# Ledger of designs, part 36: VHH binders against GDSL esterase/lipase 6 (GLIP6)

Target 1, 339 residues: GDSL esterase/lipase 6 (GLIP6), of Arabidopsis thaliana (Mouse-ear cress) (q9c996)
Amino acid sequence: KSSSTVPAIFTFGDSIFDAGNNHYNKNCTAQADFPPYGSSFFHRPTGRFTNGRTVADFISEFVGLPLQKPFLELQIQILNGTSNFSNGINFASAGSGLLLDTNKFMGVTPIQTQLQQFQTLVEQNLIEKSIIQESLFLLETGSNDIFNYFLPFRAPTLSPDAYVNAMLDQVNKTIDQIYKLGARRIAFFSLGPVGCVPARAMLPNAPTNKCFGKMNVMAKMYNKRLEDIVNIIPTKYPGAIAVFGAVYGITHRFQTYPARYGFSDVSNACCGNGTLGGLMQCGREGYKICNNPNEFLFWDFYHPTEHTYRLMSKALWNGNKNHIRPFNLMALATNKITF
Key: E = the ipSAE of ESMFold2; O = the ipSAE of OpenDDE; V2 = 0.75 times the mean of E and O plus 0.25 times the DockQ between their complexes.

## First folded at step 21 (VHH; framework vhh_6qgx_2)

Design i02 (from i01 with D62E; at its last fold request DockQ between E and O 0.90; V2 from the best seeds 0.81)
Fold by OpenDDE, fold request of step 23:
Structure i02 (fold): chain B 339 residues (1-339), chain A 126 residues (1-126)
Amino acid sequence: as target 1 above (339 residues)
Amino acid sequence: QVQLVESGGGLVQAGGSLRLSCAASGFTFSSYYMAWFRRAPGKEREFVAAITSSGGYTFYTESVRGRFTISRDHAKNTVSLQMNSLRPEDTAVYYCAAKEPGWSFLLSTPHAYDYWGQGTRVTVSA
């Protein structure tokens, strides 16, 4: 462990970070624990919803820590006395959201439960307070909340504005909770252009020749307000520092200038089938897979490729204020903050 | 052999009620989500309702919400659609379908369903 970086990372959120928690949840219907998931790096499926490493994985590497294990795996290890929390814990669950009802029927672990899992460990004194205070906290969630708002069987009682506010209420609760538990280095990532995921082909009113603009408007709305929340963290929570990862802008640049980033296809899923490759989950019967995942922005009907995640992670790690602000992850992780 | 057999369709007056039933066989019924779709003349097949494997969650298209109720009976391997306050616009051939559990956005997508019935015709007169 590098003395110049954080001793551990605690990760919360959805599929961008999920290290395989869903795999260990027998009641969860959102799974990526079958081929060809994980084929590019792990050479086996791990439950990560991409062909290789997630953003959480890359950040772990950047800070010089081993890749994280999902909490549910560690929980098993706790029971057998072999647990090691030295590099932190990944609590993220693909398909989860800020709202409790988001994909609840799928058995995903909502952020509220993720936080409770962490809290329980802290209360049981399984994690040293000093470690927690020096550790990096990564948070990213909300895309499933936004996407679900546009489902044809969704019965939203709230306006888009009110709905986003409800999401942000949970964001505030989340920040409060982790701060109380000792979090002091916080990175909160924005949503990407959710309206551009291949799965939009399944939505009755979504275009397939362009991104679903209405959905992206809602994502942007969330992102803007999220940034406001993140910006006030140092003031509201003494001793805490925080950065806002502008994932939307980062991803949008990939779409705008694909050749600059090695992409030949920024619309279709590398792995799947049907329109946009978004009508079938990767690895299911009848799926097709591209020859080179590195040329694709999207791995499956919803999730980016490892290459995309790599680029995103780099931008967040040492990027400028267009990518992450008010300072980058490297600064946050090393406590060498330059404004 | 997998089989889904719909029944209960017929002619009813507006404001009337029908109960559709779908009998499933040839697969592990309790492991599948079940759904009802409908196709009106000249229109595309559209999602009506779905129910999770355990029956713990139900989903409805907006136009039928509050009027239709989907349910399932594991003992009988049946899925039902209680249709109340029927409207002329509900006139269609109704299909039962089965799919494995998965993502939410797949629920309303016909191609995501592995098994289909032959359909039962519902006609609602003005």
Scores: ipSAE 0.869, ipTM 0.930, lowest interface PAE 0.5, mean pLDDT 95
Fold by ESMFold2, look of step 21:
Structure i02 (fold): chain B 339 residues (1-339), chain A 126 residues (1-126)
Amino acid sequence: as target 1 above (339 residues)
Amino acid sequence: QVQLVESGGGLVQAGGSLRLSCAASGFTFSSYYMAWFRRAPGKEREFVAAITSSGGYTFYTESVRGRFTISRDHAKNTVSLQMNSLRPEDTAVYYCAAKEPGWSFLLSTPHAYDYWGQGTRVTVSA
């Protein structure tokens, strides 16, 4: 790789990144470490919540780095005397969110804990600070927070606006924390249209013949304000550069022009059962599976297929300003930035 | 053979109380989430309450929060629903159900539950 290519990637967030952390977490009830997860590329379960590679995997490949290992796997191994973190590490936990309460009873690793895990490695000098300052930081989370706002057994006391603001408070804290620990190249991805996931069929008032509009309004509200936060990073944090990945718009194109992207189905889960394939987790007794996951936007009741992740990752890597801004991940990762 | 047997249903005046019990056998009770669902005449089965395998978290549909309390007893392999301040709209057949731990959004979904009781009728008169 050239001397201008980032030496490592540090990844935080949820299932579009999780490389298997939940598998190593004995308290976590959200798992994908069983068939048919991982069938399309790995040909075995890896703990990824899809049939193959995630966005984090594709970005690692584009940068020219090995696929990331989950932090909890590396933690089980001996940490002293090893530079296992020199290529980066993946802290993401499927089901986690920005708010501490999001899926807490499921035992997920919330972003606050993910940040503490990174901080501990830095404080113990297990990652060289010069490497951190040249490395890429990937962040995405918030879909679980917004989906859970609409669960019938949750009684949030906050309005949608106040709830989104609470989520954004954590975004600001996250950026402050990683900057203080040395982060300088930051990519923060927006939410996709979470109101379109097949699992919405479990919500009593959500439509199944169209996306859940109220949920997508909250996602857009979060995305707009997230972009404002990302835009001020170079001014607020000396020496930092940042990009906003517009995942909502990217996935909207897949839904609008499905045939162009190889999709025959942009609504139903390839793997699951019931309405939209959204009433049962893939791999549980009685599940059904489609013939070709590459023709489906969704793999299971909540998560995109590898094919969808590949398309998203390509758009984020070398896309135009409609996809990612003010410049793309290739520019961020190679120091070839034009304004 | 898995069995869930509800008891404690009956006729009660509005404002009154009733305690439902569900005796579980044939599976590892302490490893399962337990829930109560209900079906009013002419309506679909709806979620009432759930409790995690450890008992550390409880969940309630909005219409019963503050009035109903779900609990479990690992020594007796029972789950209970204490129903206070009963209203005519609480009239239904109440079912206990069991599922393995999983995603949060599965708690209120009948299809996610592996085992079901036969139900016990609760009638709340005006």
Scores: ipSAE 0.711, ipTM 0.870, lowest interface PAE 1.3, mean pLDDT 91
ESMFold2 (binder alone), look of step 21: mean pLDDT 89; pTM 0.917
OpenDDE, look of step 21: ipSAE 0.806; ipTM 0.900
ESMFold2, fold request of step 23: ipSAE 0.697, 0.695, 0.684; ipTM 0.865, 0.868, 0.865
ESMFold2 (binder alone), fold request of step 23: mean pLDDT 90, 89, 89; pTM 0.919, 0.914, 0.917
OpenDDE, fold request of step 23: ipSAE 0.865, 0.864; ipTM 0.928, 0.928

Design i03 (from i01 with H111R; at its last look DockQ between E and O 0.92; V2 from the best seeds 0.78)
Fold by OpenDDE, look of step 21:
Structure i03 (fold): chain B 339 residues (1-339), chain A 126 residues (1-126)
Amino acid sequence: as target 1 above (339 residues)
Amino acid sequence: QVQLVESGGGLVQAGGSLRLSCAASGFTFSSYYMAWFRRAPGKEREFVAAITSSGGYTFYTDSVRGRFTISRDHAKNTVSLQMNSLRPEDTAVYYCAAKEPGWSFLLSTPRAYDYWGQGTRVTVSA
């Protein structure tokens, strides 16, 4: 564990970071609050869409902070006068995206709403401005936007290029908003190879013997432009520093050299059923589970295992420029790097 | 006993209209997403349309968008498919299906549906 001066972590995005917000949303149909989710480490389901800890959790541990509670849990505590935001807040919502309409019918909390939730707390003076300025901001979202683009029942939409641009417009708005609210240490994570998730088996035109290339091309397009946006943050927003987490490359290495990372299966879901384990959600009636989740890249039809998250988190924490750039999370969390 | 019973199929000329209905019983209808699938001769079963539990959202395969309308009646425990501007390629056995609420990518996945009707045949002549 590295000593860090970061007093808190604020996390936004989707299931990569979700600490269980959806569990507290009665209208949300994207749930992981049943066994065997959370079977590792927590030994109970927490609403995290993996068998254990997420990337956000590991980063918290690396920083030396307690795990952040989901905002919706804290909101209940606020009403009871027992809220504590001392270590930060997790606003992430599984199934959410950059675009407002992404999985809207599922009752997920889009990034716009997540940001509004944070803003409201700031405006209410529930979070000290000085704490915010020193805190780490973690953002990861967009995979659901990309995946949904390929759904067979989607309404006529923009070209891939225009669609990605719309996503990036929201990224810019997001950065602008959190900066205005006091964010100065910003980490934005790229998308992984979304085309490789087991859930692709549900798509009529997606291959099952290899990753869905068209989807990965779109993910890469987004990632490239995202990196460009992240790189200009220090120039565009005085006093802010930012890093780009190259999650795609990290994950790709896991797939390319599975044995090096302890994986025996990088294609199938550990927990699920059907083709690739991707035709059924983990924990639902009829699901199957692997003997050792640590040998699998994917936990369920869409999400990585705790082991995958651990490896990813380590790469982001103290990795080199192939993993995260222009510097790593450890540097972001401990020092003000001026260029 | 869970039952989904389709009705309204038949022979219609191209450009004509049909209204399919599915009567549900034996489960909490209001808690389920409802959908229509179809299977044409020599083809696999394919997604046509879906509607969320509350009826607030509807989904359509591209080939039927603008022509078909899915709706549901909670008081009657029915789901309907209004089919307008029918084409010969719409010829199929149409199935009503029910599933628990869940992820978006499950909507078009037949395996994700818990209950199925026996189907009603729709034939569109040229």
Scores: ipSAE 0.796, ipTM 0.895, lowest interface PAE 0.6, mean pLDDT 94
Fold by ESMFold2, look of step 21:
Structure i03 (fold): chain B 339 residues (1-339), chain A 126 residues (1-126)
Amino acid sequence: as target 1 above (339 residues)
Amino acid sequence: QVQLVESGGGLVQAGGSLRLSCAASGFTFSSYYMAWFRRAPGKEREFVAAITSSGGYTFYTDSVRGRFTISRDHAKNTVSLQMNSLRPEDTAVYYCAAKEPGWSFLLSTPRAYDYWGQGTRVTVSA
């Protein structure tokens, strides 16, 4: 008998995954539905926060499935009687976080609402339970929570440790909820070194000649405890298997050995303006753009280029335990798991 | 032509109050976030307060939180800064600014603001 590949991918989180949900949300002020976003692959804006494909897109390609549609587009198609979600749904919203207050005034779709959107589809029997149990679940979130901890107009009452614990409480709730709704194959990715994004130039106490160490310490604290949570999933949730994508280490290697990965610039945004290219969103009046995005780690003030996402996705798909553990996404998605 | 005109500055004793006002014209006021920045002698402009286009959210730098209140009046196209419990370190030229809605981290960044007033001087004596 032969092994099968997962029939669908269900995706939750933020801009590393968002395939255009914010575009369909007229109240959201975090947008990338204008030029030059999407110019390197789609040749038009799609609402993706990069110059081409996201990590969710590359993983869909590696699995052999069509690129995912954002949930809010599918919701419109359901009303028109033309919906097709047999190969998965992308609920991710750029700018969203684990904590409800994270970027709330921007009108993003927080993880709690993304989970409710999925729950509604399941409860209405719009997705078969057997399909859900065979499908891959992708999760990544928390960068916006940690970045916002350092905003000068944010007045957090929690210590860094307590704030990270509040984030992890939501991680536990998220895993519990998707499991109860049928999830059995779970990939949860760590944060990258969020203190290195060009937008840190806007923070009053962040250095611009190096990454913001305090922010990266916080990201590492979250990542370590996230890994602990992911490691216990098979024990805590009967029948579930899970992998931890070590995105921090993957991205750090690009910064340490840039030429090996085709980068000539790992600090500045290809598209933006001001210090690090980090003081203006790509595509706004007065922006500047680099000649070759494939040589840049960052596309805009907050987000990696398509090339960076491709490298990251390959490492998650077929990498070793330094990249993703206890086994890679290929093994998880094809039922070819060896212990 | 876009115009932001501040008023209400002046000399005040420490512990006193002032109300700054900014009259806006030449753009769709209700579609813009409004902010106050200040520049002390020899320093860069720094963020003081911001208010969203709807008025539903307000933001303050730490040093003014609890003492200053930003508000807006869509009927009059004005934004105001009520400054209470003034301190000598609040002495600065105060600037009204406007930007389109966007990412959270742009609220406190002067380069993210499209329009600026000429400023009104506030002097707080000990």
Scores: ipSAE 0.665, ipTM 0.855, lowest interface PAE 1.5, mean pLDDT 92
ESMFold2 (binder alone), look of step 21: mean pLDDT 88; pTM 0.907

Design i04 (from f03 with H111M; at its last look DockQ between E and O 0.94; V2 from the best seeds 0.81)
Fold by OpenDDE, look of step 21:
Structure i04 (fold): chain B 339 residues (1-339), chain A 126 residues (1-126)
Amino acid sequence: as target 1 above (339 residues)
Amino acid sequence: QVQLVESGGGLVQAGGSLRLSCAASGFTFSSYYMAWFRRAPGKEREFVAAITSSGGYTFYTDSVRGRFTISRDHAKNTVSLQMNSLRPEDTAVYYCAAKEPGWSFLLSTSMAYDYWGQGTRVTVSA
């Protein structure tokens, strides 16, 4: 734990950060608000797609702030006149992506809508500008976009290159929007090895004895271009500082040296059923659960365990340039770095 | 008791059309995604088409896109598959299936579906 001058954390993105927004969206079918989700820390489901805390949660703890509530929960409180945004807001939505059409039928909240939600609060003067400028902005999204590209029932779409470019266009728009709204401390997380998720067992031509290489190539393509965008933020946006979280490399190390990190299984889902545990969602009828989630990289068919998130968060918080660059989250949160 | 009962299968010439129907009972039909799977001789069961609970979204395997149309009728608790421009490779036993709403990638996996029909045979002659 480090003392930080960051007054709040605003989080955008997908299930890596989702604090339970989908739970409060009755039209959303991407849910984790049933057991055994949340069993390891919360001892109840919160809508987080893991057995405990997410990366966003751990970062909050490291900064020394209370966990951020999901916006949709706070929205209800706003209507009741009891809302408090003092520690920030989580806008993330599991299943969402950079592209508007990504999992649209599931009622997820795309990043554009997440940003609009934030913008509305700012315009309504519900969040002080001074707080926003000093706050940490965490962003992680795109894995669902990549994964969905390989779905067997997807409509004809763009080439991989064009598709990734479309994703990055949304990244640029996102950065523009949050900067205009006052964001100055920005952390963008890369994608992990999406091709290694247990859910790949559902995809045609995806191997089950190794990661889906084609998907990981696409993820890496996105990550590389994302890093380039992040690196120019201080130049393009005066007063803003930014870091690139190298989540892919971090996760890859877990897979390469599992014993070093306490993993005994880096391939199968702890909770699920079928091949790789990836053919059934955790908590649904017929699911199986491992004895010790801490030994597994993946909690369910798509998402890491709390243990994985903890390790990842630590690497991002105080890690070196292999984990996060040009400096780590601790530095981003505690120092006024001018470039 | 949950029941899915398929009908409409038969013998048809290449280029012909069939309409399959599945009558559902014993569960809250309007809350479930509905799908069609098929199993050709000597092959594994494969996903053909799915439709969301509300009917607002439909999904198709590539080989049937533009030829097949899935629809549902909430009043009748039925799901249908209109099959046009049939090909010999479409020959299979077609199964109706139901699943709870969920993730997109679960649509194509048979294990994610809770209820199944007995199937109806479709034979397309050359």
Scores: ipSAE 0.810, ipTM 0.902, lowest interface PAE 0.6, mean pLDDT 94
Fold by ESMFold2, look of step 21:
Structure i04 (fold): chain B 339 residues (1-339), chain A 126 residues (1-126)
Amino acid sequence: as target 1 above (339 residues)
Amino acid sequence: QVQLVESGGGLVQAGGSLRLSCAASGFTFSSYYMAWFRRAPGKEREFVAAITSSGGYTFYTDSVRGRFTISRDHAKNTVSLQMNSLRPEDTAVYYCAAKEPGWSFLLSTSMAYDYWGQGTRVTVSA
C-alpha cells in the first residue's frame, strides 16, 4: 500500500565521497578547489577530487535527495540559523584513513574526527533521532592507509596482515559508534584496486606497466575481512541491516573490458603530467589534460573520473550480488528488502 | 626571482660528517615544503629527505634514516641537511628543492618540486 525511501544519507570516508570538506579545513593541504576540478558538471571547483560528481552525489540523486553539502560548510550555516541536517550530511575528507597517522601531516579529517562531528550533532539535538534510524549510512575508507604503507619515506613496522588488522579494528569501532548513535541501514564499500592508481608511478618499487600487485594484495586482504564484518552486522547489531559494496570487482571489470564501459584509457590520468600522468596533480603548473575525461578511468593521479563514479554508483545502486550484497543499495534505500 | 643556493659540499672520509645548507629567496619560505634530493654518478635523482612548511614533520628515505637530519630556520630562510656516518654510497650531487604543500606521495617525487638549487657535490672516500 505504501512505500518509503530513506529520508537522509550520512556519509563518511574519503575521496569517493568528499563533497568539499577539505576546502573548508584551513589545515588541510590536500585540495581540489581550483580549476580544472569540477569542470564536467558543476563548471566550477567545488572541492570534489574529480571533474564532476562523486559516488555520494550519484547515490543522492538515485535516492531523490539533494546533493550533499560538506559538513564544514553546514557548520557555518548552523551558526547563522539557516540550515538543518534532515536530508543528511557528508563528513568525508579526501586523503583521510582509518589509522590516525594516515596523512596526519596533511591535516585531513580522519574517520575518528568525522565520527565525532556526527556524534556532536546528535548530542546537540541538531538531527532528529527518529530520522537517523531511518537513514542510509555510507562508508568507504582505507585506500589512503594502504597507499601510505608503500611510501618510500615510511619504514613499516607491521607486516601487511597486521597493518590490515589494525585498519579493521577501526572499522569495528566505527560501526559500533554509528550504531550507538542510531544507524540501522549501513552500506560499507570495499576498496578499489588502489595499486592501479597513476600516483603509483611515484613509488620506486611499483611497476608502471601494470598495477602494483603487492598493494592490491593488501587491498584484497582488507576487503575480504571487511565483508566478514559487514555480513555479521544484522546478527551482532539488533535491528541493523547492511550491504557490502564490492568496489574492487566493479572497478576491475572496467580495466578488463574497457570498451564495454566507454574507456579508451584505464591506466593514465586524464589530468596530470609525467609517467601515467601520475607525477603531478591536475591543475598545478605544467599539467596536461586529455580531450575527453569520459574515456578515462582516472581523472587525476589518484582519483576516478565522474564517468567512472557514475558506472560504479549504478552498479552499487541496482547491481547484482557480484556488485553488492546481500542485496543492492536500491533495495536498502527504499525499504523493500527481500532476502 | 626565486633562488635556492646550496653550500657545504666537499670531500669527506667514510664515517665522517658534513652539513649542507640551502639559502632560499624570492618566495614565501615559510609556506613551502623543503627537500633534499641526490644524484649519484650514472644514476637518477632520488629523494633523500623532506620537511614540512611548519617544520613539524620530517621524512627520510630508508637508507639515510638515523644518519641524516633535515632542519629549517625560518628567520634565516635556510634548510639544512646534517649528514653523519657517511658512506661511499652517499656520494652524489645533493639538490635543495621546494614545493607547495600537497599530497603525501608528492614528497618523494622530483617532478612535484617547483624550485631547485644548482646542487652541491658530496664525495665520500673509503
Scores: ipSAE 0.714, ipTM 0.872, lowest interface PAE 1.3, mean pLDDT 92
ESMFold2 (binder alone), look of step 21: mean pLDDT 87; pTM 0.892

Design i05 (from i01 with Y57W; at its last look DockQ between E and O 0.83; V2 from the best seeds 0.78)
Fold by OpenDDE, look of step 21:
Structure i05 (fold): chain B 339 residues (1-339), chain A 126 residues (1-126)
Amino acid sequence: as target 1 above (339 residues)
Amino acid sequence: QVQLVESGGGLVQAGGSLRLSCAASGFTFSSYYMAWFRRAPGKEREFVAAITSSGGWTFYTDSVRGRFTISRDHAKNTVSLQMNSLRPEDTAVYYCAAKEPGWSFLLSTPHAYDYWGQGTRVTVSA
């Protein structure tokens, strides 16, 4: 372990980061623990909702740490007395959101519970405080909240503005909680263009020949306010530093200039079936799979390919202010930045 | 053999009530989400209501929320739709459907459901 890099990574959020927590939750119906998930790197399904590594995985590699295990896997090990948290923990859960009720019926682990899991470990002195303060905290969530806002059977909900505010309230609570627990190096990732996911084909009134603009507007609204919150972290929380990963812009560039990034299809899922490949989950009966996942932006009806994640991760790791700001993940992970 | 058999349809006046029932057999009822769809004359099949395997969560299309109630009985392998304050626009053939548990956005999509009933006609007169 290089003394110049963070000793551990703690990851919270949804399927962008999920390392397989849902797999260990028998009551969770959001699963990717069957083929052909994980086929490109792991050569087996791990519960990651892509053909290979996630952004969290790549960041771990860039930092020089082993991949973090899902908390629920480690929890089993804790009970057996064999747990090791030396490289950090992945608490992310696919399908989860900032709002407690987001996909709750699916048995996903909401961010509140993820944070409680971390807090419990800290309170039990299972994680050294000194390690926590030097560790990288990665957070990405909210896409499921946004997507669910457009479901036709949703209960009466808040206005878009009020709804986004509710999401951001949870963001503030999340930051407050992890700071109190010792977090000092924080990376918060924005939402991608959620309105462009293949699963939009399932939504009434969503276009299939272009992205769902209304959904992207809402995502942008969230992102803008999120950035404002992230920017004030060093002022509001003494000793903490934070970066905003501009995932939306990064992804948008992939869509705008696909050939530059090796993409031949930025609209359809590589793995799935039906319109946009978005009407069936990858790996389910009747699914189709593309010949080369590296040419596709989307792996399944909702999630990017490993190739997309790799490109995104690189942009976030050593990119400029268009990708991540006020500095990049490399800087966040390697140096104490004094403002 | 999988069977879903709807009952309870009929003619009712506006403002009236009906209770639809669907009897399921031939599959593990308790493991499936259950739903009601309807098809009005000249329209496509549309989602009405769904209930999770355990019955802990219910979902409704906006037009029926507060008027319709979906429920299930595990002992009887039945799903029911209590329809109150019926309107002429509720006139349709109502179908019972079953699907495996899954993503939220699949609940309202007919193609995601594995099993279907033959339907029961509901007519609401003005």
Scores: ipSAE 0.781, ipTM 0.892, lowest interface PAE 0.6, mean pLDDT 94
Fold by ESMFold2, look of step 21:
Structure i05 (fold): chain B 339 residues (1-339), chain A 126 residues (1-126)
Amino acid sequence: as target 1 above (339 residues)
Amino acid sequence: QVQLVESGGGLVQAGGSLRLSCAASGFTFSSYYMAWFRRAPGKEREFVAAITSSGGWTFYTDSVRGRFTISRDHAKNTVSLQMNSLRPEDTAVYYCAAKEPGWSFLLSTPHAYDYWGQGTRVTVSA
């Protein structure tokens, strides 16, 4: 806890970060506020879309900060005059994306709204400017956009290339907006291999004996261009520094060398039902659950286990340039940057 | 006891129209998403269309988009499927189904649906 450690973390994106925002959003139909979610660490549902902690939780622990509260919980506290956000705020909403239409009917909180929520706090002087400039900004989103490209009932009119470019336009806008609001330490994580999630079993033409290659091609296209955007941040935004978290490669290693990482199953959901465990949400009538979530890459039909999130987070925190670059989160968060 | 009862099926010439109806009882209709699935001879059930509980959002599989219209009537507790420009490939038994709101990708999977009707046959002759 030296004077060089970031004082707060501000988090935007989707389920690898969501600490319970959807629970506090009564319009949202994507929920995980019921058993057995949260069983492995919290021993109760918290609204996190996994059996325990998310990436945002592990990064908070590595930094030495309390686990983040979701913005919608803090909004209630601000109204009551009891707010406590000195260690940061989590705006992430599971199911959200870069494009406004992504899961709109589900009532998720899209990244544009997450940014407006942050902007409102800054404009109301509820977050000190000096805190913002010294704080870590975590961003990851886009998996839901790409998964939804392949839904038969919401088929987009854009080519894959044009769709990815539309996603990247929003990435640029997001970085512009947080920089103008004071962000200087930015970590933007790539997508994982979204074509490997168990829920792909619901998609027409998606194979179930291997990952959905067309979907992963789109994810890699997005990831490549995202890295280019992140690499120019220090040049385009005076005073800002940024890192690219290579989550695709990190996750692919778990799938390629499962025993090395303690996995006996890298394809099926621990909790769910049907093909790959991918045809039913965990916790709904008739669900099945594995004996040991720590041996599974996926918790439910769409989300990694806590164990997978822990491994991802460690790789991002203190990994080498294969995992995160140009330097890792430990360096970014503690001002001990070694290039 | 939950019941979904389809009606309106029959024999129709290619290019013609049919309107299917599904009468719902035994559950809070206004709280459920409604869908139509179909089963062609020798095939498994496939998704056709869905509508949210409020009726504010509708969804269609690619092969029927622009030809079929799903709608719901909260006063009558019915969901309907207006089927225009019918093709021989639309020949199937059509099933009404209901589910609780949830994730988007659950809309098109039969496993996600809590209640099912017995089906109504639609035959489209060349």
Scores: ipSAE 0.760, ipTM 0.883, lowest interface PAE 1.1, mean pLDDT 92
ESMFold2 (binder alone), look of step 21: mean pLDDT 87; pTM 0.898

